# VHH binders against c4kar8: the designs that were tried, part 173

Target 1, 263 residues: c4kar8
Amino acid sequence: MAELSTPSPASPAPLDGGRGDELEKFTLRGARQILQLLQDLITHRGLITAHTGGGHSFMTAVLKVDEERGRVVLDPSPDPQANRRALAAPRLTCVTQLDGIRIQFPLVGLGEGQDKGRPALFAPLPAEMLRLQRREFYRLQVPLAHELSCLLKAEDLARKPVEVSARVIDIGAGGVAVVVPTGAAEFVIGGTLPACRLALPDGEPIELDLEVRNLNRQTQRNGTEQLRVGLRFAALPRAADTRIQRYIFKTERALNAKARGGL

## First folded at step 11 (VHH)

Design w47 (framework vhh_7yz9_2)
Fold by ESMFold2-Fast, scan of step 11:
Structure w47 (fold): chain B 263 residues (1-263), chain A 124 residues (1-124)
Amino acid sequence: as target 1 above (263 residues)
Amino acid sequence: QWQLVESGGGLVQAGGSLRLSCTASGFTVSDNYMGWYRQTAGNEREWVAFIDSGGYTTYADSVKGRFTISRDNAKNTVYLQMNSLKPEDTAVYYCAADLDTWGSEFSPSEYDYWGQGTPVTVSS
């Protein structure tokens, strides 16, 4: 098994899958490089979305790398059910972002215990990690203060048309991830949502068609659960693409400036 | 404008070593994905070695353990150290830069910039 982040039958595929051959130049397999990257995640306090299968994930973080025992220590969820799903899963697919770089890696053989008297999850070090510093894989985590929303045109369980204003959680060159209330609409992977409206700051909403790429019930750091829907831009006019890219660039630039301190 | 200038190719006996250099102008190598590709007559270019903005490196299986990619940020230069050369390593070697990194205003295509190529011939 040489594949990085191969989805198990019980785990959903990552939102932006690619071909193994094309991703090989971005796949780290050196033990020293893997240890360094995991340490960088600790130093940056990177939040990780761990996919446990069956459309479920939870938010975690790397707390420590134990080189002597060859394992990584993860922050458990405050939701016991999320932890039980994780421990029962044959594999976790971990996805995070560090300074605009998409990082993805598998964890196999998850266990639970204590670290310095605190509950913790443990897993052997991954044999490989994917590190993608390409804009097409970059997802800007949208600041809550921006109140970015997308008006989705979908159907309910009875096939009745409904409009749902969904909060945009992240945005990239290829799509957005949104949060919708449970039961507000029915989504089918591969289905198209026509004439949705993405509200960016400074201008009229952008009308676009969105394709449903993934569905995930994510347990947040505070223990609450949200339905996250990954949506691909089906086709973008050049003007819309330019506006989205400009928003992403300007926002990341402002966030980077703030992280460096500023005045 | 932005350009890559390669040097260091030539003839070498099997088991020998060569060091290829690629100097960039108009942009900084530490901000970009930098790679080496090679091409034999009648075949597509194939990836050989890669270094990203963080200094992480990857290698094609055919060269792993024999070739080393490195970077000198002060000289704005990327190197390919080629050891234990085999006749099958005979090719024209190309330096490439991918400016599709976070920090450009818009995402350009993968490997926007290529060097002129430098031939490597491994004999005996």
Scores: ipSAE 0.204, ipTM 0.666, lowest interface PAE 5.0, mean pLDDT 82

Design w48 (framework vhh_7yz9_2)
Fold by OpenDDE, second read of step 12:
Structure w48 (fold): chain B 263 residues (1-263), chain A 124 residues (1-124)
Amino acid sequence: as target 1 above (263 residues)
Amino acid sequence: QWQLVESGGGLVQAGGSLRLSCTASGFTVSDNYMGWYRQTAGNEREWVAFIDSGGYTTYADSVKGRFTISRDNAKNTVYLQMNSLKPEDTAVYYCAADLETWGSEFSPSEYDYWGQGTPVTVSS
């Protein structure tokens, strides 16, 4: 009578914490990697959005990495209130982009002082930095001097047709992000804006259909509310695609040349 | 570690109400673009509601007037109040975070963080 050893129930395969694992792939924890990435941010003069909590943020930059003291030096806000909020916050969440890749890192223990006689913010080096390579398309940050705009065909709150001139803040092969005044129009995620006009510096505006992909409202330091709208190119003629790609390439080249001291 | 944890799912009768919670760790919900999605078996994940850093809310047409997204900054938690529930609202509900939603390529796959989901079943 051979005792059929009932196979021990296979321990349920650990629920594939797959997304946590995906984030780990993008998380830098090595001191050398962190230092290198911070240096790269300095070299590229990367602008950082620093979130202080409560829906508040300010623009900053890494000015210096002090390896001896184990700290990072940040550019303070021109707004004293933003600096006060930053100093009072238990954690600063820094978000930026380098080479089209989103970078995020926390800073804890923020202090104020002086660096070379100039006001500065100081924090210990981050313990970790996220470098998220998830974007399908590279997004060029449009220089303010280029004054790219998009005429949006939208509806107001009463569903009346309105035209809104929006500033383009970034552009990629797949679409644009724009800024509009709050209340200028009503936007619906997934909605299509037909026969919009994208103005590039190199010629006549491009007529195209845009799909609303995301909405983000921000309060500026001056208290003005702005709506950021992410727009996908729903129907892009081939000639328009070529012009957009050319603009992106040319602008990137110019920015890189400037960063290298060539302009 | 950055994490989203959903709770509050369960069985409810048609016409009933349910409140879902999403608690964040490692980042502040008030500084980020937060959203609720839902997914049924064999279908793609669909967006339900969003709240941006400014506190402005956006809803899918299918849930407009019935669902409310909100947040408690002190608890670092986002909520989805679901009223007048229908059988078609039956799904796994997911919380998502995007720390900087600027671009045109917004899709569920590009969210920075997702919860594990909480199941909601609405019985007829």
Scores: ipSAE 0.022, ipTM 0.404, lowest interface PAE 5.4, mean pLDDT 83
Fold by ESMFold2-Fast, scan of step 11:
Structure w48 (fold): chain B 263 residues (1-263), chain A 124 residues (1-124)
Amino acid sequence: as target 1 above (263 residues)
Amino acid sequence: QWQLVESGGGLVQAGGSLRLSCTASGFTVSDNYMGWYRQTAGNEREWVAFIDSGGYTTYADSVKGRFTISRDNAKNTVYLQMNSLKPEDTAVYYCAADLETWGSEFSPSEYDYWGQGTPVTVSS
């Protein structure tokens, strides 16, 4: 059995609270469907970003579902601080994506213990799970082999202009998520980064204005912490939008074809 | 041509059952979000039930436990099984397709297609 690759791509940040009412029609509440979806996450080895609040998250996975005890078993972080934050949190927001479908669910009442002699985190089965197969919620996890980057125009710790080449980890219709090297730049939620350059494999870099929407200190599966920055496209010219959509579609098609040939 | 054809409505006594059908042509129901909405005179359409590409289903609180949405992929048809009907369920029921797909031009597209509507009357 192979271990999961690290560092793994992050899942998208949690959906905005103001969307709660319109998301009800996509919210699974049946116990059988919740069990089925959790089992799908296990089968596909889906990596989950568990948000613990305060801009912190860690990478986990569902190891198994214990139907008799009504709980899920999660893979703990190698970072003890990430586990302590998770156990102290009143609620985890778990976000993942399988086959282009965004999945989000809460876990309440997290505990720790052992499963078959190995450390594990336990939580009651979620009462609800979001499953969203819509363009506006779709995020392509960017293959590491594509070496997709975005040159950010930001400020350093001394508030001086700096250019930072950031690795793009996911991309969607509304923005990108990037990994920023430690100490390379300072980010403020709501701040605008003008004239950034997104390098796609085909053609010249796309010049974009980006708005900082979220900051996440994510603990990876190997125990290291990364600063992940969610960036919204402030204004997308039609030509840029078309190129981004073409990249997303072409990459998904190629990944699907590769998966069919690999088995 | 994209088409939704609805059937199965009618008059039923309170506590009775009806099964609505919605057959699609020009696209595949198993690839898309499919749903049922209903509308009474003077009110906007409200969602009743959805089924997605993976077969996962959701229901409005007003019908939960009484209605079941399902599909038959071989017949390219979506069903709404309505049990324990109440006078408040009286409405025109509409089948809808929410088509989230990547177009051949590499542009994501969203379509919202509706059937003609099927009247359901529940008498006390």
Scores: ipSAE 0.363, ipTM 0.723, lowest interface PAE 2.8, mean pLDDT 82

Design w49 (framework vhh_7yz9_2)
Fold by ESMFold2-Fast, scan of step 11:
Structure w49 (fold): chain B 263 residues (1-263), chain A 124 residues (1-124)
Amino acid sequence: as target 1 above (263 residues)
Amino acid sequence: QWQLVESGGGLVQAGGSLRLSCTASGFTVSDNYMGWYRQTAGNEREWVAFIDSGGYTTYADSVKGRFTISRDNAKNTVYLQMNSLKPEDTAVYYCAADLYTWGSEFSPSEYDYWGQGTPVTVSS
């Protein structure tokens, strides 16, 4: 019974260590493997969302792994306030994706300085990293050209019903992450948004009940801030589930074809 | 059409070593999350060791430092090298595949593919 209330594995929220033994089989703890995975992120230019707590994050990247000093070098935000929040945080939760595989790791003891004369953030190497190679944890980054949107049925500051069209930035088997205009609606973590409408290419919008899992003010690589809302699919019908998974499959296949020079 | 065949089980004395093999047919081990579970009579299957597409490995605390998972991509085979065996390691060992596949038909995410199992008995 208690297991029926467990959040969907593909939820856009950062994964909690409280999932215990379920995530242990995906947790890398060996120093050699941690160094290799960080190097893979550098080689593939993986963008990282670094969660600083209090509903804030910023976009960064690993610039270098300094094995001799036992630390990683991160790209600072062009927004000084985002960097101040990061430095004040007791830990960063870093989330990224490599070849469709979700990667999550903590950084503790963040400092600032310079690398080759440029501003940089530094942190000790993480003691553990999650690498989640299961379809249920996969998140597709939605191409801007698809103009994917979700019509959310929410409430404004006065508790009055409001409809807001939100851009879908990523999608998985268990949910979506959307960008919401500032001030358009109020969201409460754990709240349910009934009868929302997800507009996928090819066909009618899908009517969905969505649960708010995450609220995050994310500072982008260009220094601008976005409100990002993580939404879990509540009791998705099989036909809707099939259509969402078909969209993910077709889009991933098309992105792989483009990487090979297009067709 | 997709199958896993285990071999290498048997009887061994405490402190000894044993190597289990798992050969896949119909899919490529290097593309998937592959591993070993074990089960004793009356208990659920427990995870032992996994290896993913990137060659990254994880181990249950009870076997860490004693067992090593590896693969041979040319033979499409996953191995479990078991050293310093204890009577508590006595179990039926199962090879498992979590297929990271987007096909024409979508399967529930909770499904893993399993081999038939190979028994390992460690005597004191």
Scores: ipSAE 0.481, ipTM 0.782, lowest interface PAE 2.2, mean pLDDT 83
Fold by OpenDDE, second read of step 12:
Structure w49 (fold): chain B 263 residues (1-263), chain A 124 residues (1-124)
Amino acid sequence: as target 1 above (263 residues)
Amino acid sequence: QWQLVESGGGLVQAGGSLRLSCTASGFTVSDNYMGWYRQTAGNEREWVAFIDSGGYTTYADSVKGRFTISRDNAKNTVYLQMNSLKPEDTAVYYCAADLYTWGSEFSPSEYDYWGQGTPVTVSS
């Protein structure tokens, strides 16, 4: 009597691998990765918005990661009512940003206690954390005096290649916003503009690929229409990134000094 | 152009159900926070429900247990299933998205795109 080994039911094929793959690449599920990211949040003193549901949220921070106990320690709200809501919530939705990247993670099983004699909230380590790399970075408003420009390689309505010199109005680690004359070129959200040239004050233009992320038509007070184009850096060389960051830092410092009456 | 288009609003009796839809264009709903808000005349807009990129949902206390937010990624659409509707749920419902934007006029609080709204009336 040969025991017909009933074939173990084939694990259902992971559903639609394509678009799910994009989110998956941003999802951390590894214990080490999660711990590292939480530690990074601690190191950077990242403020977290914890959504408790009910239209409520409070600001918190990760104070400690207890690996031995498999838990995270959070800073309680100064509002006792917020803490009560948090404790009553089946889940916290935590949202924060680190280095311009949006981080999202759930916490479940929240409890209250003390850490080193101070009130604290405790939760098991999140099972997953999302790092959305497509989130915005800090945007520096570019001083008009700097006259930053970006030479855009685009197409006109006839799909003829055109070059448009666009004024940069803001810049961040992730991209630039520019102003172009209406009708100068056609832009498509999600489209790539290859081999563009970003002109910084500190040297030669940076060649880079730009992805169109936003289009905003504005009518100026003088009645002139302008197109604002939000552009993401599609492929930024490390050297270029360093230059951009340096520019931002230097400019911010100068602006802050001016604001303090120093210049 | 990024756009949110709400639909599904209407008149319903107390205890009834409605399903609102919000179809996005120009961006992917699964990559962003998507939410429903509601507003009554003379009042501030209040959030009703959110779904984040991870699919986690959050609900206002007033709708918890009655409303369900979901999304269909293939259709690039977010839904609000509203059950056990009450007269107090009467409002214009708005879909919102926290989008990746890049523009100097936008503050961090202005990253949301909004639909035109869909009216919901719950009759006693």
Scores: ipSAE 0.019, ipTM 0.287, lowest interface PAE 6.3, mean pLDDT 82

Design w5 (framework vhh_7yz9_2)
Fold by ESMFold2-Fast, scan of step 11:
Structure w5 (fold): chain B 263 residues (1-263), chain A 124 residues (1-124)
Amino acid sequence: as target 1 above (263 residues)
Amino acid sequence: QWQLVESGGGLVQAGGSLRLSCTASGFTVSDNYMGWYRQTAGNEREWVAFIDTGGYTTYADSVKGRFTISRDNAKNTVYLQMNSLKPEDTAVYYCAADLSTWGSEFSPSEYDYWGQGTPVTVSS
């Protein structure tokens, strides 16, 4: 069983629709743009995290856009329970990232059936899609070669203090997502982890306080269960903020240059 | 270093059309979220239209279907095509660059860069 060969996409929590006016300027509502963006997701094989509510989500992808019937066709989960939860949900909140840009959209009226003889999930075309390339919402997928780590100060299952070196899988202006082996530490949503140490390339580790925002349990390809933890920067000194932003920007530009250089 | 210059405003009758232009110098419009805002006397600036690094566009509900934002990368210019103008569209229109996007060079500014504004008056 091999280890994870590529950084897994983050499963970020859905952005609050109650932000209204702030997100409206990034919300696509034109039918042609919605179709174009969905086609871009198909072309780039974009993986989508579909949130069904109650802390549950599954990985899917847009397989097809059926313009005549006004529907998207989605890849069902290999887990039948996840599909049952999705079909019972009044709304799916779909979150993905394409070329560093956060994309989020609702699907309502999910059904199941077949597409060309294969099981599929169907939903009406979304009336809106959020497309957000903002510094505060952007999450850089951390290249494995950078070996970014964060030393977390948490507690174990016996409620004793423990230090865990966690691999950083994504990073943004507001926080990081890390991977922790299941059972290495216990996390409580809303809890604060004080004096953690973020190791960036170039320079000394940054000491910062992190707030636990979300938890997602995943079974890896090798059968090992890992916990993905979303952590918000609770308070960030200006110098630390500058270093994190500089790392994100430099890395994104380097990745864009490599993509362009390959033609 | 960074500058935005608006043009194309003026007087127009209701139902008429105007095209506003915003030419950037010191940076590339395709690397940034670019937008148009408008302001009436005594009120805060309100967002009108955005165009992002991928060319996707968004519009305030009040202008949707009537206004179109676009860009010409060769001219480093963003346009706002305003059709079916109403007296309620009377305002000073401002071009802005949103420097919080990740497609652009690192910016030391915490604020959007703004042009000086171009007045639009729509007669009933």
Scores: ipSAE 0.260, ipTM 0.669, lowest interface PAE 3.7, mean pLDDT 81

Design w50 (framework vhh_7yz9_2)
Fold by ESMFold2-Fast, scan of step 11:
Structure w50 (fold): chain B 263 residues (1-263), chain A 124 residues (1-124)
Amino acid sequence: as target 1 above (263 residues)
Amino acid sequence: QWQLVESGGGLVQAGGSLRLSCTASGFTVSDNYMGWYRQTAGNEREWVAFIDSGGYTTYADSVKGRFTISRDNAKNTVYLQMNSLKPEDTAVYYCAADLGTWGSEFSPSEYDYWGQGTPVTVSS
């Protein structure tokens, strides 16, 4: 377990005067590549989580790429406060997924205006985009219809035990992200939630220990806020790992079949 | 273009203090999960302190009450203030950043970028 959570030493970078960043091989800097990737996000109607700093984010989408003006057009939040936070932020960190590949890019110099008579947010085209093709970065977006939940063993503000049923929004080999009702429990980064129960289809709930990795207050596209909690699997047993991977594979196949044939 | 550069390490006597800095380039520290780790001569890398995008902080039991993690958003820098240093704190200290709230955040080994490390030696 300590071995599993202990970072390995970084491999030596080439000493040729290059950047040498671990992420460099996943970084797109070509104008044509960036334009094509943004267009792919439009075509697939990809939802984007835009982080505005201070643990806040909102759901958006790329509506258009304005090549003439060198900018992207984003869908504003229906929550005016989320839009004010975005406009006040020195930078947005945008995170999305395309065909199971995590995509991340910065937007600097956000402004507001109108596109075809509707409110819109505008930003200069990003100078770079990350396209992370590693399996360890892959997270399956859980279909709402699956009603996948995790019963969390947590504490309230008075440090009394409380059980919270949380909706699982994404799942990967290393953990899950869940949505927690506001005020339901207190979470501490690095804290352990023991004996939680992950309810997967086709079987008994999986009992596991979860480590709190991150907290984020996200404004959804309908204007409501959610507390999103990232949770790491602590000492995941082989049988549990197999069941989780089987669920991910089966769900990906079903989603790919629907995308291809509308089945 | 994502980079983390650590500084502030050095030699200090037991009971002394040091402040480590981690300056980010290409991304905003307030938008990311930031952590400090250390590695001893025995090749064990261990977690020291975390600060998330919401400003929540946590500490390893071995440093709780002595070390403080903080950030200066205007300088895009994360700090580790180390007080009441002990010989056991001798290590190479590393800064780490996660790309976002999901994905690579699930373990320290999935952090998107690591700094070069800064050595700290505490003499008795």
Scores: ipSAE 0.000, ipTM 0.249, lowest interface PAE 10.9, mean pLDDT 77

Design w51 (framework vhh_7yz9_2)
Fold by ESMFold2-Fast, scan of step 11:
Structure w51 (fold): chain B 263 residues (1-263), chain A 124 residues (1-124)
Amino acid sequence: as target 1 above (263 residues)
Amino acid sequence: QWQLVESGGGLVQAGGSLRLSCTASGFTVSDNYMGWYRQTAGNEREWVAFIDSGGYTTYADSVKGRFTISRDNAKNTVYLQMNSLKPEDTAVYYCAADLSDWGSEFSPSEYDYWGQGTPVTVSS
């Protein structure tokens, strides 16, 4: 057996139970807050991955919260075997996301029946819900006026070093997406671009290593093709991480304040 | 310019109540993960209470049921209402805004902005 990795906050896999003490400050235990969070999942039509153990899971959703009976009503799987596994499980671990925030909660004592003439699964309300705010999955769309750029150290088609100034179109705590003209450089998924330079407002460019995570070709409305490259931050110093996150938070709040206007 | 300014600390007798305030400038408290920490003599800073952007709150076991964190969006201020105070609540209280990847290291050192701290002394 290989060493198991701790799942990321946006991963459908449950978080490592050995981190229980560290997760306490993110764990909701108030009955009113649990009811509110479940209602938020209903309002946003949040899809839930319910883990039944043994590597098995199924997709579900909270259909309603029955406060009088102290239970939550879940959408059953279209796969009857998945429902049988769920009913036989001593515990479900439910994992979902809402606005980039990981939500995880246990359900114990699952039953089946009907709700408004439709098949449904029922479980007592959870006594706790983890609400883990992680920004690694949040992406700020970079305002064009900010002229945010990243100088990439890559290779051309002949494997020769080339520097490409790429426009940053979105940025998160875990990385950036950039656009480059088709043919400007060659990118390989999983490849590392060392000593790239991210130019943020208010300071010196940040020198960092980037890992290529995805490549997408995009045709603009005028017929011009561009390559969108998703890049993950590697070995990011604390000071650089702080500057990036500060830029994201400050810009997001300015955009939100502008959008709200006179409200 | 981002800053946090705490107020409301002081001397209070056991069983009493005290309300701490934390006013933010340069950013909005409703858009951030906001927290209160305290530091007692000879100990590291410990988490007391959090309120997130969605308004959800969490509390350390030592203060649950006695302390309440809240915010006033119009005043851009976070409060800590402390009831049934005990001598062991004596500490310097710090307001913090978590601008990092919330929960990445679960440590007070991960917060980007701290207030100056406000002392609270609870006499027996």
Scores: ipSAE 0.197, ipTM 0.634, lowest interface PAE 4.5, mean pLDDT 80

Design w52 (framework vhh_7yz9_2)
Fold by ESMFold2-Fast, scan of step 11:
Structure w52 (fold): chain B 263 residues (1-263), chain A 124 residues (1-124)
Amino acid sequence: as target 1 above (263 residues)
Amino acid sequence: QWQLVESGGGLVQAGGSLRLSCTASGFTVSDNYMGWYRQTAGNEREWVAFIDSGGYTTYADSVKGRFTISRDNAKNTVYLQMNSLKPEDTAVYYCAADLSEWGSEFSPSEYDYWGQGTPVTVSS
């Protein structure tokens, strides 16, 4: 189940709880700015995690902004169950990242139909969008080419020890987000996974203890379901912290150099 | 070294306008979260307006519709255009930078840069 409390720095979970007052400073409410930000998501082909509640989400994207009708057009999931959950939800909470900036917005009144003969989801334009460029929430989106993984020591459904190699999708100062196949292991929010191994490109795996902070069942764009797990670094050794920060630095510097070079 | 220099403050009549400027040295305004804060005697600094690296802007309720934050990337300068000024807008105005460098994003209150402040007095 997804944790809907204040997220860890590496968490993809929605911001809630005691953050309401603080977040107003980062909340766009102007119609023109909302339209512009949604258009930026289209031009950058930003992948959106749409949370439907109850720990369920699916991957989507904004296909089109219909300014005349005041609505957005979203890419439906290839999984019919994910689409049914979305249509039944009172709201979607959409979370994405562009250039390290967290973007979050609600969609209410989701409907289904067709756009140019293809199935589509429609929703009125959001009345607000959060755009959060704060250091404590920064997460490096791990390049697929790095093939970053973390070997997790967990338990299966029968509570027997199991080792799961999980793909690291983002990493920050406070933790990592990983993806595991649905059913590969059971995770308990607040539980500790001791002696996990984070494999960085720059050397031997880092042994570290991880605390489970959030869980989200996500349907990918290809229709497969996977579990996204947010993991907090518990009692991170100084040497490991230095190596993780160095990896983040080097990777951001390389990505910025590619962008500067005409990507 | 890293610095913010404000200018454009002064005395103005109620209903008038002022434009504050904030020029950055040592870092680029277009890469960072930039903002204006103000402080009245005996009170903490309060947020007025923000502009982020993407050019998106937010405003405190007390100034919405009257103030506009903008930037000129070529001049490395952030502006606060203040229209329909009220006596209640009298304050020292501060330019601030929240530097979201990968190497400083792990220190929540570190590497924030502030200008020295520019006074604005609005007379009735």
Scores: ipSAE 0.068, ipTM 0.568, lowest interface PAE 5.9, mean pLDDT 80

